# Ledger of designs, part 1: VHH binders against UDP-N-acetylenolpyruvoylglucosamine reductase (murB)

All scores and structures are predictions.

Target 1, 297 residues: UDP-N-acetylenolpyruvoylglucosamine reductase (murB), of Aquifex aeolicus (o66805)
Amino acid sequence: MLFLKNVPLQNLTTIKIGGRVSFYAEPSDLKEISLCIDFSKSRDIPLFVLGNGSNTIFGDVRGLVVNLKNLKGFKVKEIKGKFFVEAFSGTPLKDLIRFSVKENVKSFYKLLGFPASVGGAVSMNAGAFGVEISDFLKEVYFVDWEGKLQKAKRDELNFSYRKSPFPKLGIVFKVVFEFERSKENILPKYEKIRRIRKEKQPINLPTSGSTFKNPEGNFAGKLLEKAGLKGFRLKNVGFSEKHANFLVNYGGGTFSEVVDLINIAKERVYENFGIVLEEEVKLIESSGSDGWKVLGA
Structure headers, positions and changes below count from the first letter of each chain, unless a header shows other numbers; antibody chains aren't numbered by Kabat.
F, E and O stand for the ipSAE by ESMFold2-Fast, ESMFold2 and OpenDDE, each averaged over both directions (binder to target, target to binder). V2 = 0.75 x the mean of E and O + 0.25 x the DockQ between their complexes.
[cut] stands for letters that were removed.
The coordinates of atoms that the task and the answers printed are left out; those that the model quotes come from them. Centres of patches stay.

## First folded at step 2 (VHH; from b4 with S31D S56D)

Design b4a
Fold by OpenDDE, look of step 2:
Structure b4a (fold): chain B 297 residues (1-297), chain A 119 residues (1-119)
Amino acid sequence: as target 1 above (297 residues)
Amino acid sequence: EVQLVESGGGVVQPGGSLRLSCAASGFTFSDYGMSWVRQAPGKGPEWVSSISSSGDDTLYADSVKGRFTISRDNSKNTLYLQMNSLRPEDTALYYCARDEGYSYGFDYSSQGTLVTVSS
């Protein structure tokens, strides 16, 4: 493992926008994760865990970005008709989706289309079509901020709508999922969802997924559309023509453009509907000596 | 201030060759090992090659071994990377990095030079 200095982050996000981070590392095992934690502590800089960068946009940041992409792979054990899947945090979620579809697993296929890692998905409690990743969790192994491996059962962890106890508790190392086979063929349903996503979302463009969370009783995309923001573009970044809640980088987009668009959107929706939109995407930038600032939080 | 400026990138066909240069300033170049690191689209940084301060020792990633050659001219404060038999998977932004003197530390703060290998 290397600690690289002043690393550009744009290629590490799905929207392809990002500044430079002070330090960057790609740990391959538990010891190296601990090393990263020690590294950040010794320098009194914040540590940010990066999955596939599907819901995060960076400015320039002072700190350590830890990419867990090298911690990948999963094992399956079938017991009494249930699948227990142990997956490292860096495992692409799509790999588990593929497995779930192949084995006709109930409901997990609904998480298709998330370009996230397992750890990333758990950390954001990724959800779609009535399910959340936390619905399938049995156990979470994580490295606490003291560098110790910990284990927690799902019922010991508090998940909610797009909220996870991670990374507050620590860095997700691996998880155990519990899957059940469906009594019916899930393929038609899987294909339907795939079709819906293809039709309604800009899946072939650089994006960071949903920009805003859905307000209670509403859909952010609909509100944005009604506010005239569907297709609204500011220089090289804009809200998608397909889905108003998706920001698209049309090439050369910047962090500042993203921030400006988000602010415009929040303002317009508030002016029109009296609703305060909350970001689902994480906007990360330096905040002086205080580490990182998450805009909108 | 440490300054590293990469050059020599461009578009080349598979099987082609490029030579990258890195101009170093702001430190005693001859006192430091140097490395090349690359970052491909959608991927994290990948170590490519290293050379000792004197130039006597060279190391290469398995992915480039036999194809790339790292060298340096201390009199010119310049690091080089000769890239032969280029492949599409070599497409990346290439950075030169200063060895911090420990096994984990590389510092590259430049803008890099883009190498695109495509037919």
Scores: ipSAE 0.023, ipTM 0.376, lowest interface PAE 5.9, mean pLDDT 90
Fold by ESMFold2, look of step 3:
Structure b4a (fold): chain B 297 residues (1-297), chain A 119 residues (1-119)
Amino acid sequence: as target 1 above (297 residues)
Amino acid sequence: EVQLVESGGGVVQPGGSLRLSCAASGFTFSDYGMSWVRQAPGKGPEWVSSISSSGDDTLYADSVKGRFTISRDNSKNTLYLQMNSLRPEDTALYYCARDEGYSYGFDYSSQGTLVTVSS
């Protein structure tokens, strides 16, 4: 594994906006993950785990970005009519969805279309149509921030709506899921969900998904539209004309344009409604020699 | 401006029925899938049912399957939820929502109408 220096991040995110990071690594096993943690500590720089980059926008950062994409694959054991699926953190979630549909697994197919790795999905407790990924977890193997492999059973971990104990506890290495075959053919339900989702307008511009969390008792997209921000454009970035809560890159957008746009939105929503919007998207940059700054947190 | 305005909530006895309506304006209703979501006192939101833009495909939470029917009338820009055989555990604030266009969220919803099932 190499620690690459001064790596451009724009092509590692779905929004295609990003500065450069001091160091970048793609570990393939436990030893290499531990080396990444040691590297970060020895240089006293922050470590950020990058999934598929669907919820993060980078400026220039001094630190180490660790991409788990080479930690891929899963294996399956069937015991007493249940599947136990051991999946590495970097495995695309779509691969497990494909397995679950092929083997007629109940419920898990409802997570189709989430653009994440297994580790990313666990770290946000991805959920749709009445299920969350944590409903299927049996145990999680992770490398703690001292570089040691740990194991936690599902009942030792606290998940809630869009909340996960990871990465606070450490870097997810692999997970064990427990699946059951459905007695009914799930393919018709899977196809119905696919058709329901295909009727939503796709966003054909680079984006990082939802920009703001929904505040309690309200919806960020509604507030943004009522503040006149649906389709609002600031230079090369803007809020989508189709979905006001989606920040999009019209081409050549910059981190500073994103920050300015977000600040305009926060100000207008506060002025109009007295509500302080909080980012769901992670904005990461360094502004000095002290490490990196997480904006909006 | 997208607006979703619901109606039809109230108090019913167990075993009773209610029909909820959700009138949509400010967008092309027939282009979007729609959902009903409920929130019981002291709990988080719970997905109840979804319907495709054409109305041909429906999906229900296991807790309501066989008792609730989602439907839509695209000529009237209206979403419906027929709730039969109501139980005390169906007591909640019910709201309609337009799906976010990603697989995990909503971008607009109504304010909600209270359904109370008790003797």
Scores: ipSAE 0.080, ipTM 0.583, lowest interface PAE 6.7, mean pLDDT 84

## First folded at step 4 (VHH)

Design n12
Fold by ESMFold2, look of step 5:
Structure n12 (fold): chain B 297 residues (1-297), chain A 122 residues (1-122)
Amino acid sequence: as target 1 above (297 residues)
Amino acid sequence: EVQLVESGGGVVQPGGSLRLSCAASGFTFSKYGMSWVRQAPGKGPEWVSSISGSGGKTNYADSVKGRFTISRDNSKNTLYLQMNSLRPEDTALYYCAKDEYGSSGWYVFDYSSQGTLVTVSS
C-alpha cells in the first residue's frame, strides 16, 4: 500500500469540488487499514474515511484521507427465504440495490439513488421513503482506533436519523444485512420511486446529494424553496432548479462558494421560519496552521 | 530539497512500449525504495510498482504484472519503468515516488512534480 502526499480531491467526490489533502491511501485489506491508523497516529493527524465521495465536499485538508474503494464485493447466503448479505465497506450501495430488486427483496429498494458506498451509507444511516439502512443491518465488522477488528450486532449499536456510531467506534470494514423476500412484486414500487428521483433530482450536474437534513416536522427542500432558494446560484454553485435541497456544481465551483451558499441558505430559512438547518453533507477543510473543521452535526 | 523529475511519456498504439525515467536529487537515492504511481483522467492515484533501495526486491500491481518492469541505476540516481504490451487503460499521468521512511514500509508520494503523460490510443 502507498501513502500519497498532496493529493487533489475534486475528482474523488461526486460534486467535483475539492482542495488537496496532506496524505491519501487506498487500503485493500485489514492489515492495510491498520497501517492507515498507525500512520495517522504516528503523525498526529486526523483520519477521514471516504467511500464514493457522495456526501463529502473538501477544501484543503491537513490529514489522511482513507478511501475504501478497494474493499468491495459481497456474498449472499439464502436460508429459509431470507438473504444474509456480507458486504465490504467500499461496495457501491447500488450493487446491493440491484441484487435486492432482482431477488424481490422487501423494502430495501427504497434506498435507490444513494450513490454511496455501503460503509458510507451505514455511517450516515442513509434513509429514504420510510426506511433506513440500519433497519436491514445484522452485524458490523469494524477496525477500532487501536487497529483491532471488532464485531458489533445491530442491537449493540445506536442509530438515529442521519446518525450512527461510525466512525467514532472505528472504520467500517464489512457489514452483514438481513433481507426478506417480498410477498408482492416490488417492481412497480421500485419503478415509481426511480421515476420520482429522476424527475426531482439534478441531471448532468455534479452534486453531493441532499445538502440539509430534514428538520423535525419539516422538509429542508420545501423550506429552501419557500425561502426563494430553488435555482438560486452563487457564482459557480447553486441549489438545483429541480430540487432545492440539492447543491450543484455548474463547473469550477469552489469550497468557499459552497460554504457561502450554505450560510446564505441557513440565514434565509432562519429569518423566514425560525428553523436552524443542519447539513447532511460533510464539509471538511483545515482552517489555519493548527486547525481543521467538519461543518455539520 | 527532494526533487523527482519524470520523463519518457508519449503517445503510443496499443501493444506498444515506452520506457519512463525518473531523475532523483536532494537525497541519498540508494538508501530509499522507489515507486511508480499513475493517475488516469478522472480517477484517483494508483500504485503501479515498487523497488527496494538496492534494487533487489520488486513488486507490481496485478494490473501490470508481466508487462511492466521497474528498475533503477543507483550510479545515475535514476528510476525506470519499462512498459510493454500497453493497453488503453494504461493511459495516465505517471509519477515516481520516494519512500521517505525507509524501513517503515510506508511509501509517500508527492503530487508536486509534473509527472509524464502516457497516452495509449489507436
Scores: ipSAE 0.005, ipTM 0.341, lowest interface PAE 10.6, mean pLDDT 85
Fold by OpenDDE, look of step 5:
Structure n12 (fold): chain B 297 residues (1-297), chain A 122 residues (1-122)
Amino acid sequence: as target 1 above (297 residues)
Amino acid sequence: EVQLVESGGGVVQPGGSLRLSCAASGFTFSKYGMSWVRQAPGKGPEWVSSISGSGGKTNYADSVKGRFTISRDNSKNTLYLQMNSLRPEDTALYYCAKDEYGSSGWYVFDYSSQGTLVTVSS
């Protein structure tokens, strides 16, 4: 197993912002994942699992970033009109979306707006248009923090709005989805969602998806817009002109700029509406002996 | 202080060849394994190849196997990467890395240089 020291992280995130991490690894199997865990423990440094980096922004971090991109691929079994899909955690979610559309699977296509890996999506319980990825989960195989492969059924795992038992339980290795074929053609619905996304979200710019969670009874994007933050820019980073809940890196953005913008947004929304916004994006930096500091967790 | 200086990068057409060099100083070169790592524009770092201190063992990423050859001259404190049959996807900054640890199944490689740019384009 190869570990790279002092790796820049900016290109490992979709927003293209990041500092350097002490160690970086790309394990290709279960043994190597376990090795990564041992490596982090032996050095008494924290371990962060990175998917496609679509929901994470890094500062400088002391620790081990584990990229699971080499764990990719899925297989399908059809039984009585249902699809059982076993997918490795590093599999791009878009690959499963493509499959689901091709096979006219019910509802899963609604997750097309997440440029995440399967593991990443599961870890954030990605959701849109009334569905969450956990709605489709049958089983999760994961490596616990002792380096042992574990299996859990969906009903044994606690998922909620943008909350997952991972990575607390361990590192997602592979999952099994259960899909149902739709009785109606889903293609028009899929195309509609795709169109809406294209119209309303900055899909062609470096972003990290939704910056904030939706407060109960509200939409973060609307609150931000009303607070005058739509299109608000601080140096090289700003809230999108298309969607106020998307941060955009306009080139050369920094972690500090992101943090400042988030704080400004939180403050302004609170002052105007009395609502405390909670980050959906993960902001990660070093926190001394405590390991990872995750803002908005 | 450990110093690694990469050279040999340039612009080549697909199918072309380049030879990269890494001049090492500040440590006993022959006692350490060495590696090449690359980073393509907009991509994360990718391990390319490794060679043991003696030069007796070499490893390659699947993406470069059969096309790249890693070697070293310990008398000159120099690491080499012969790159043949270059492809556009090989375009990247290439870094020389020093092995920090190579025991118990895990290896740590450190790179802190500017790298040398390889551009493969028609």
Scores: ipSAE 0.253, ipTM 0.679, lowest interface PAE 1.1, mean pLDDT 91

## First folded at step 7 (VHH; from p1 with S103V)

Design p2
Fold by ESMFold2, look of step 11:
Structure p2 (fold): chain B 297 residues (1-297), chain A 119 residues (1-119)
Amino acid sequence: as target 1 above (297 residues)
Amino acid sequence: EVQLVESGGGVVQPGGSLRLSCAASGFTFSKYGMSWVRQAPGKGPEWVSSISGSGGKTNYADSVKGRFTISRDNSKNTLYLQMNSLRPEDTALYYCARDEGYVYGPDYSSQGTLVTVSS
């Protein structure tokens, strides 16, 4: 494993916006993950855990970015219509969705369209259409911030809407899911949801997924649309014409433009509705002056 | 501040030779091991060779053993890579790196030095 220096972050995210990070590594096993933790602590610099970069927009980062892309793959054990799926953190979520559709798995297909890694999805408690990834979770293997492998069962972990105990507890290494085969054919429901997402979500522009969490009793996308922000553009960034809650990069977008756009959206929604929007997207930058910490925790 | 500047790249035919240099400043050069790393177009970075601070111990990737020689001149704060019997697959941007107890790859604030091996 190599520690790369002064790495441009733009191409490590789905939105294609970013400055540079001081150090960057792609660990492939537990020993290399522990080495990354030791590296950042010994230099007293921040650490950020990166999956597919599907929920992250970077500024400049004086620290270490740990990209889990080399921790990929999954294995399946089937016992009488139940599947136990052990997936490495860097495994694309779409691979598990593809498996679940092929095997007619109940409910999990509703999470289609997240361009996240498994670890990233667990770290944000990704959810759609009435389900969350934590609903399928049996246990998580993670490396704690002392560099030790830990195992936690689902009932020892507190998940809520767009909230996860990771990366606060450590770096997700692999996850065990429990899936159930459906008695009815899920393909029609899968296809319906796929069409809904295709119609409402930007496909041809770089994005970081949903910008804001849904506030209690409401939808961020609807609030943004009612505030006149659907399709609104600020220089090289904007909110999608297909779904207002998707921040998109028109080309050459910058971190400062994203911050400005987010602040405009928060101000308008508050002025129009009295609602304070909270980001779902992770805005990551650091001068490094705060010493070691976990960014985005 | 630590500065490493690579030079000596160019276009050569297969079987040819090049000598790369890495000028170091901002630290006590002789106290640190050094490495050459490279990145071919469209590929990830690859470690090539390392040398101890004194110059007494060297190590090479299997792909370059017997063809490349790493060396250093501590009086000039300069690291070298003599590349002989060059092959098209040696085509890459070459970077030098300071060894600090970890295996470092390219510093992407540096341009590196381009080696192109083609007819």
Scores: ipSAE 0.558, ipTM 0.822, lowest interface PAE 1.2, mean pLDDT 92
Fold by OpenDDE, look of step 9:
Structure p2 (fold): chain B 297 residues (1-297), chain A 119 residues (1-119)
Amino acid sequence: as target 1 above (297 residues)
Amino acid sequence: EVQLVESGGGVVQPGGSLRLSCAASGFTFSKYGMSWVRQAPGKGPEWVSSISGSGGKTNYADSVKGRFTISRDNSKNTLYLQMNSLRPEDTALYYCARDEGYVYGPDYSSQGTLVTVSS
């Protein structure tokens, strides 16, 4: 494993926006993950774990970005009609979705459309259409910040709406899912969701998914739309014309533009509805004496 | 400020030779091990060779062993990579890196030096 310096991050995110990070690594095993942790500690710099970059937008970052894309693959064991799937954190979620659809697994297909890794999805507790990825978790293997592999059962971990105990507890290494086969054919439902996403979301453009979380009792997209932000553009970035809660990079977009748009959106929604929007996307940049700043956190 | 400037790249035919140089400044050169790393188009970075501060120890990737020679002139604060019997697969941007207790890949703030091996 090499530690790369001053790595441009734009190509590592789905929205294709990003500055440069001081250090970057792609560990392939537990030892290398530990090495990354040591590296971060020894230099007193923050460590950010990157999955597929589907939920993160970077400015310039002073620290270490650890990409777990090399930790990929999953194994399946079927026991008494249930599937136990052990998946590495860097495994594309879409691979598991494909498996779940093929095997007629209940509900997991609803996570369609998340271009995240398993680890990324778990870390953000990705959810859609009434399910969250944590609903399917049996156990999580993670590397704690002392560099040791730990194991926790799902019931020992606190998940909530778009929130997980990670990365506070450490770096997700692999997880075990428990899937149940549906008594009904899920394919029609899967296709329906697929169609809806295609129709309602800018799936063919560089985006970072949902920009904001849904406020209690509301939908961020609807609020944004009502606030006149659907299709609103600032230079090379804008809220999608298809879905107001999706930021789109129309080419050459910058972190600054993203931040400005998000701030405008938050302000307008607050002014119009008295609702404080909270970012679902992670905005990460260096903030001087504060180190890494996650805007909206 | 640590400064590393690579040079010596160019276009060469298979079987040809090139000598890369890395001019170092901003630190005591002789106190640090140095490495060459490369990144081929569409591929990830690859470690090529390393040399100790004194120059007494050298290591090579298997892909270049017997063909490449790393050396240094501490009086000139310069790292070298003699590349012989070049192959098309050696085509890459070549970077030099200072050993800071870890194995470093390319510094993308640098332009590196491009080596193209083509018929």
Scores: ipSAE 0.374, ipTM 0.738, lowest interface PAE 1.0, mean pLDDT 92
Fold by OpenDDE, look of step 7:
Structure p2 (fold): chain B 297 residues (1-297), chain A 119 residues (1-119)
Amino acid sequence: as target 1 above (297 residues)
Amino acid sequence: EVQLVESGGGVVQPGGSLRLSCAASGFTFSKYGMSWVRQAPGKGPEWVSSISGSGGKTNYADSVKGRFTISRDNSKNTLYLQMNSLRPEDTALYYCARDEGYVYGPDYSSQGTLVTVSS
């Protein structure tokens, strides 16, 4: 494994916005993850774990970005009609979705719209259409900030709406999912959700998914729309004309523009409705920490 | 400030030779091991060779072993890579990197030096 210096981050995110990070690494195994932790500790710099970059927007980052894309693959065991799927954190979620659809697995297909890695999805407790990825978790293997591999059962971990114990506890290494086969054909439902997403979300543009979490009893997208932010642009970045809760990079967008738009949105929604919006996207700019100076919480 | 400037790249035919140089400044050159790394178009960076601070120990990737020779002149703060029997697959941007206790890849603040092996 090599530690790269001054790596541009824009191409590592789905929104294609990012500055440069001091150090960058792509570990391929547990040992190399531990090495990354040691690297960051020895230099007293923050560490950020990157999945597919589908929920992250970068400025300039003084620290180490650890990309887990090389930790990929999953294996399946079928026991008493249940599927136990062990997947590395860097595994594209879409691969598991494909499997789940093929095997007519109950409910997991509802996560089809997330261009995230397994680790990324777990870390954000990705959810849609009434399900969260943590609903399917049995076990999580993670590297703690002492560089040791740990194992926790789902019931030992605290998940909530768009919140997980990671990266506070450490770096997700691999997870075990438990899937159940549906009694009915899920394909129609899958296709329906696919259509809905296609119709309502800017899936073909550079975005970072939902910008804000849904406030209790509301939808962020609706609030933003009512506040006049649908299609609102600031230079090269704007809220989507298709979905007001999606920021779109229309080319050459900057981290600063994103921050400004987010602040404008928060202000307008608060002024109009008295609701405080919270970001779902991760804004990373050399600040913030969980665990060992972990960025991205 | 640590600075590394690569040079010596160019276009060469298969079987040809090139000698790359890396001028180092901003640190005590002889106290650090140095490495060459390369990045081919559309590929990730690849470690090529390393040399200890004194020059007494060298190591090579299997892909270049027997063809490339890493050396250094500490009096000139310069790292070298003699590349012989070049192959098309050696085409890449070549970077030098300082060893700080870990295997370092390219510093993208540098442009590296381009080696193109083509008939």
Scores: ipSAE 0.367, ipTM 0.735, lowest interface PAE 1.1, mean pLDDT 92
Fold by ESMFold2, look of step 9:
Structure p2 (fold): chain B 297 residues (1-297), chain A 119 residues (1-119)
Amino acid sequence: as target 1 above (297 residues)
Amino acid sequence: EVQLVESGGGVVQPGGSLRLSCAASGFTFSKYGMSWVRQAPGKGPEWVSSISGSGGKTNYADSVKGRFTISRDNSKNTLYLQMNSLRPEDTALYYCARDEGYVYGPDYSSQGTLVTVSS
């Protein structure tokens, strides 16, 4: 495994916006993950875990980005009418969705349309249409920040709406899902949800998914729309015409433009409704003034 | 500030030779091992060869053994890669890297030096 330097991140995220990171690595096993942790500690720099980059927008970053894309694949065991699916963190979520539809698994297909890795989905507790990925989670194997492999059962982990104990506890290495076959044919329901997603989401423009969490008793997309922000464009970034809560890149968008757009949205929603929006996307930058540089004294 | 500048690339026919250089500054060159890494168009980076600080130990990727020779001149702060019997598969951007307990790949703020092996 190589430690790459000064890596541009824009093409490693779904929104196609990103500065450069000081160091970058793509570990393929436990030993290489531990080496990444040692590297981060020995240089006293932060470590950022990256899957498909579907929930993260980067500026310039002094640190190590660890991309788990080489940790991919899953195994299936069927026991007493249930599927136990052991998936590596870098596995595309769509691969598990495809398996679940093929085997007529109940409920999991509702998570279709996330361009996330399994680890990324677990780390944000991805959810849609009344289900969350943690509803299907049996156990998580992770590498703690001491470099040791740990296992935690679902009931030892605290998940909530768009909140996960990862990466705080460590780097997700692989997970075990528990799936159950549906008695009904799920394919019509899957196809209906797929059609809804296609019609309402900006699949033709780079995006990082939902920009804001839904506030209690409200929907962020509706609040943004009523504040006049559906389709609102600031230079090369904007909120989608299809769903206001999707921040999109029209080409050449920058981290600074994203921050400005998000701040405009927060201000307008607060002015109109008295509601403080909370970001769902992760905005990561080491220095705002110089972006890339680490300032002196 | 650590600076590494690659040079010596070019276009050559299969079977030809090139010698790459890497000028180092901003650190005590002889204290550090050095490596050559390369990245072919559309492919991931790969390690090519390494040399110890003194020059006494060398290692090569299997794909280049017997064809490439890594060397260094510590009095000139310069790393070299002599490439013989070049193949189309050797076409890549070549970068040098300083070893310091980890194997570094390309520094993407660097240009590297382009080697093209074509008929």
Scores: ipSAE 0.490, ipTM 0.805, lowest interface PAE 1.7, mean pLDDT 89

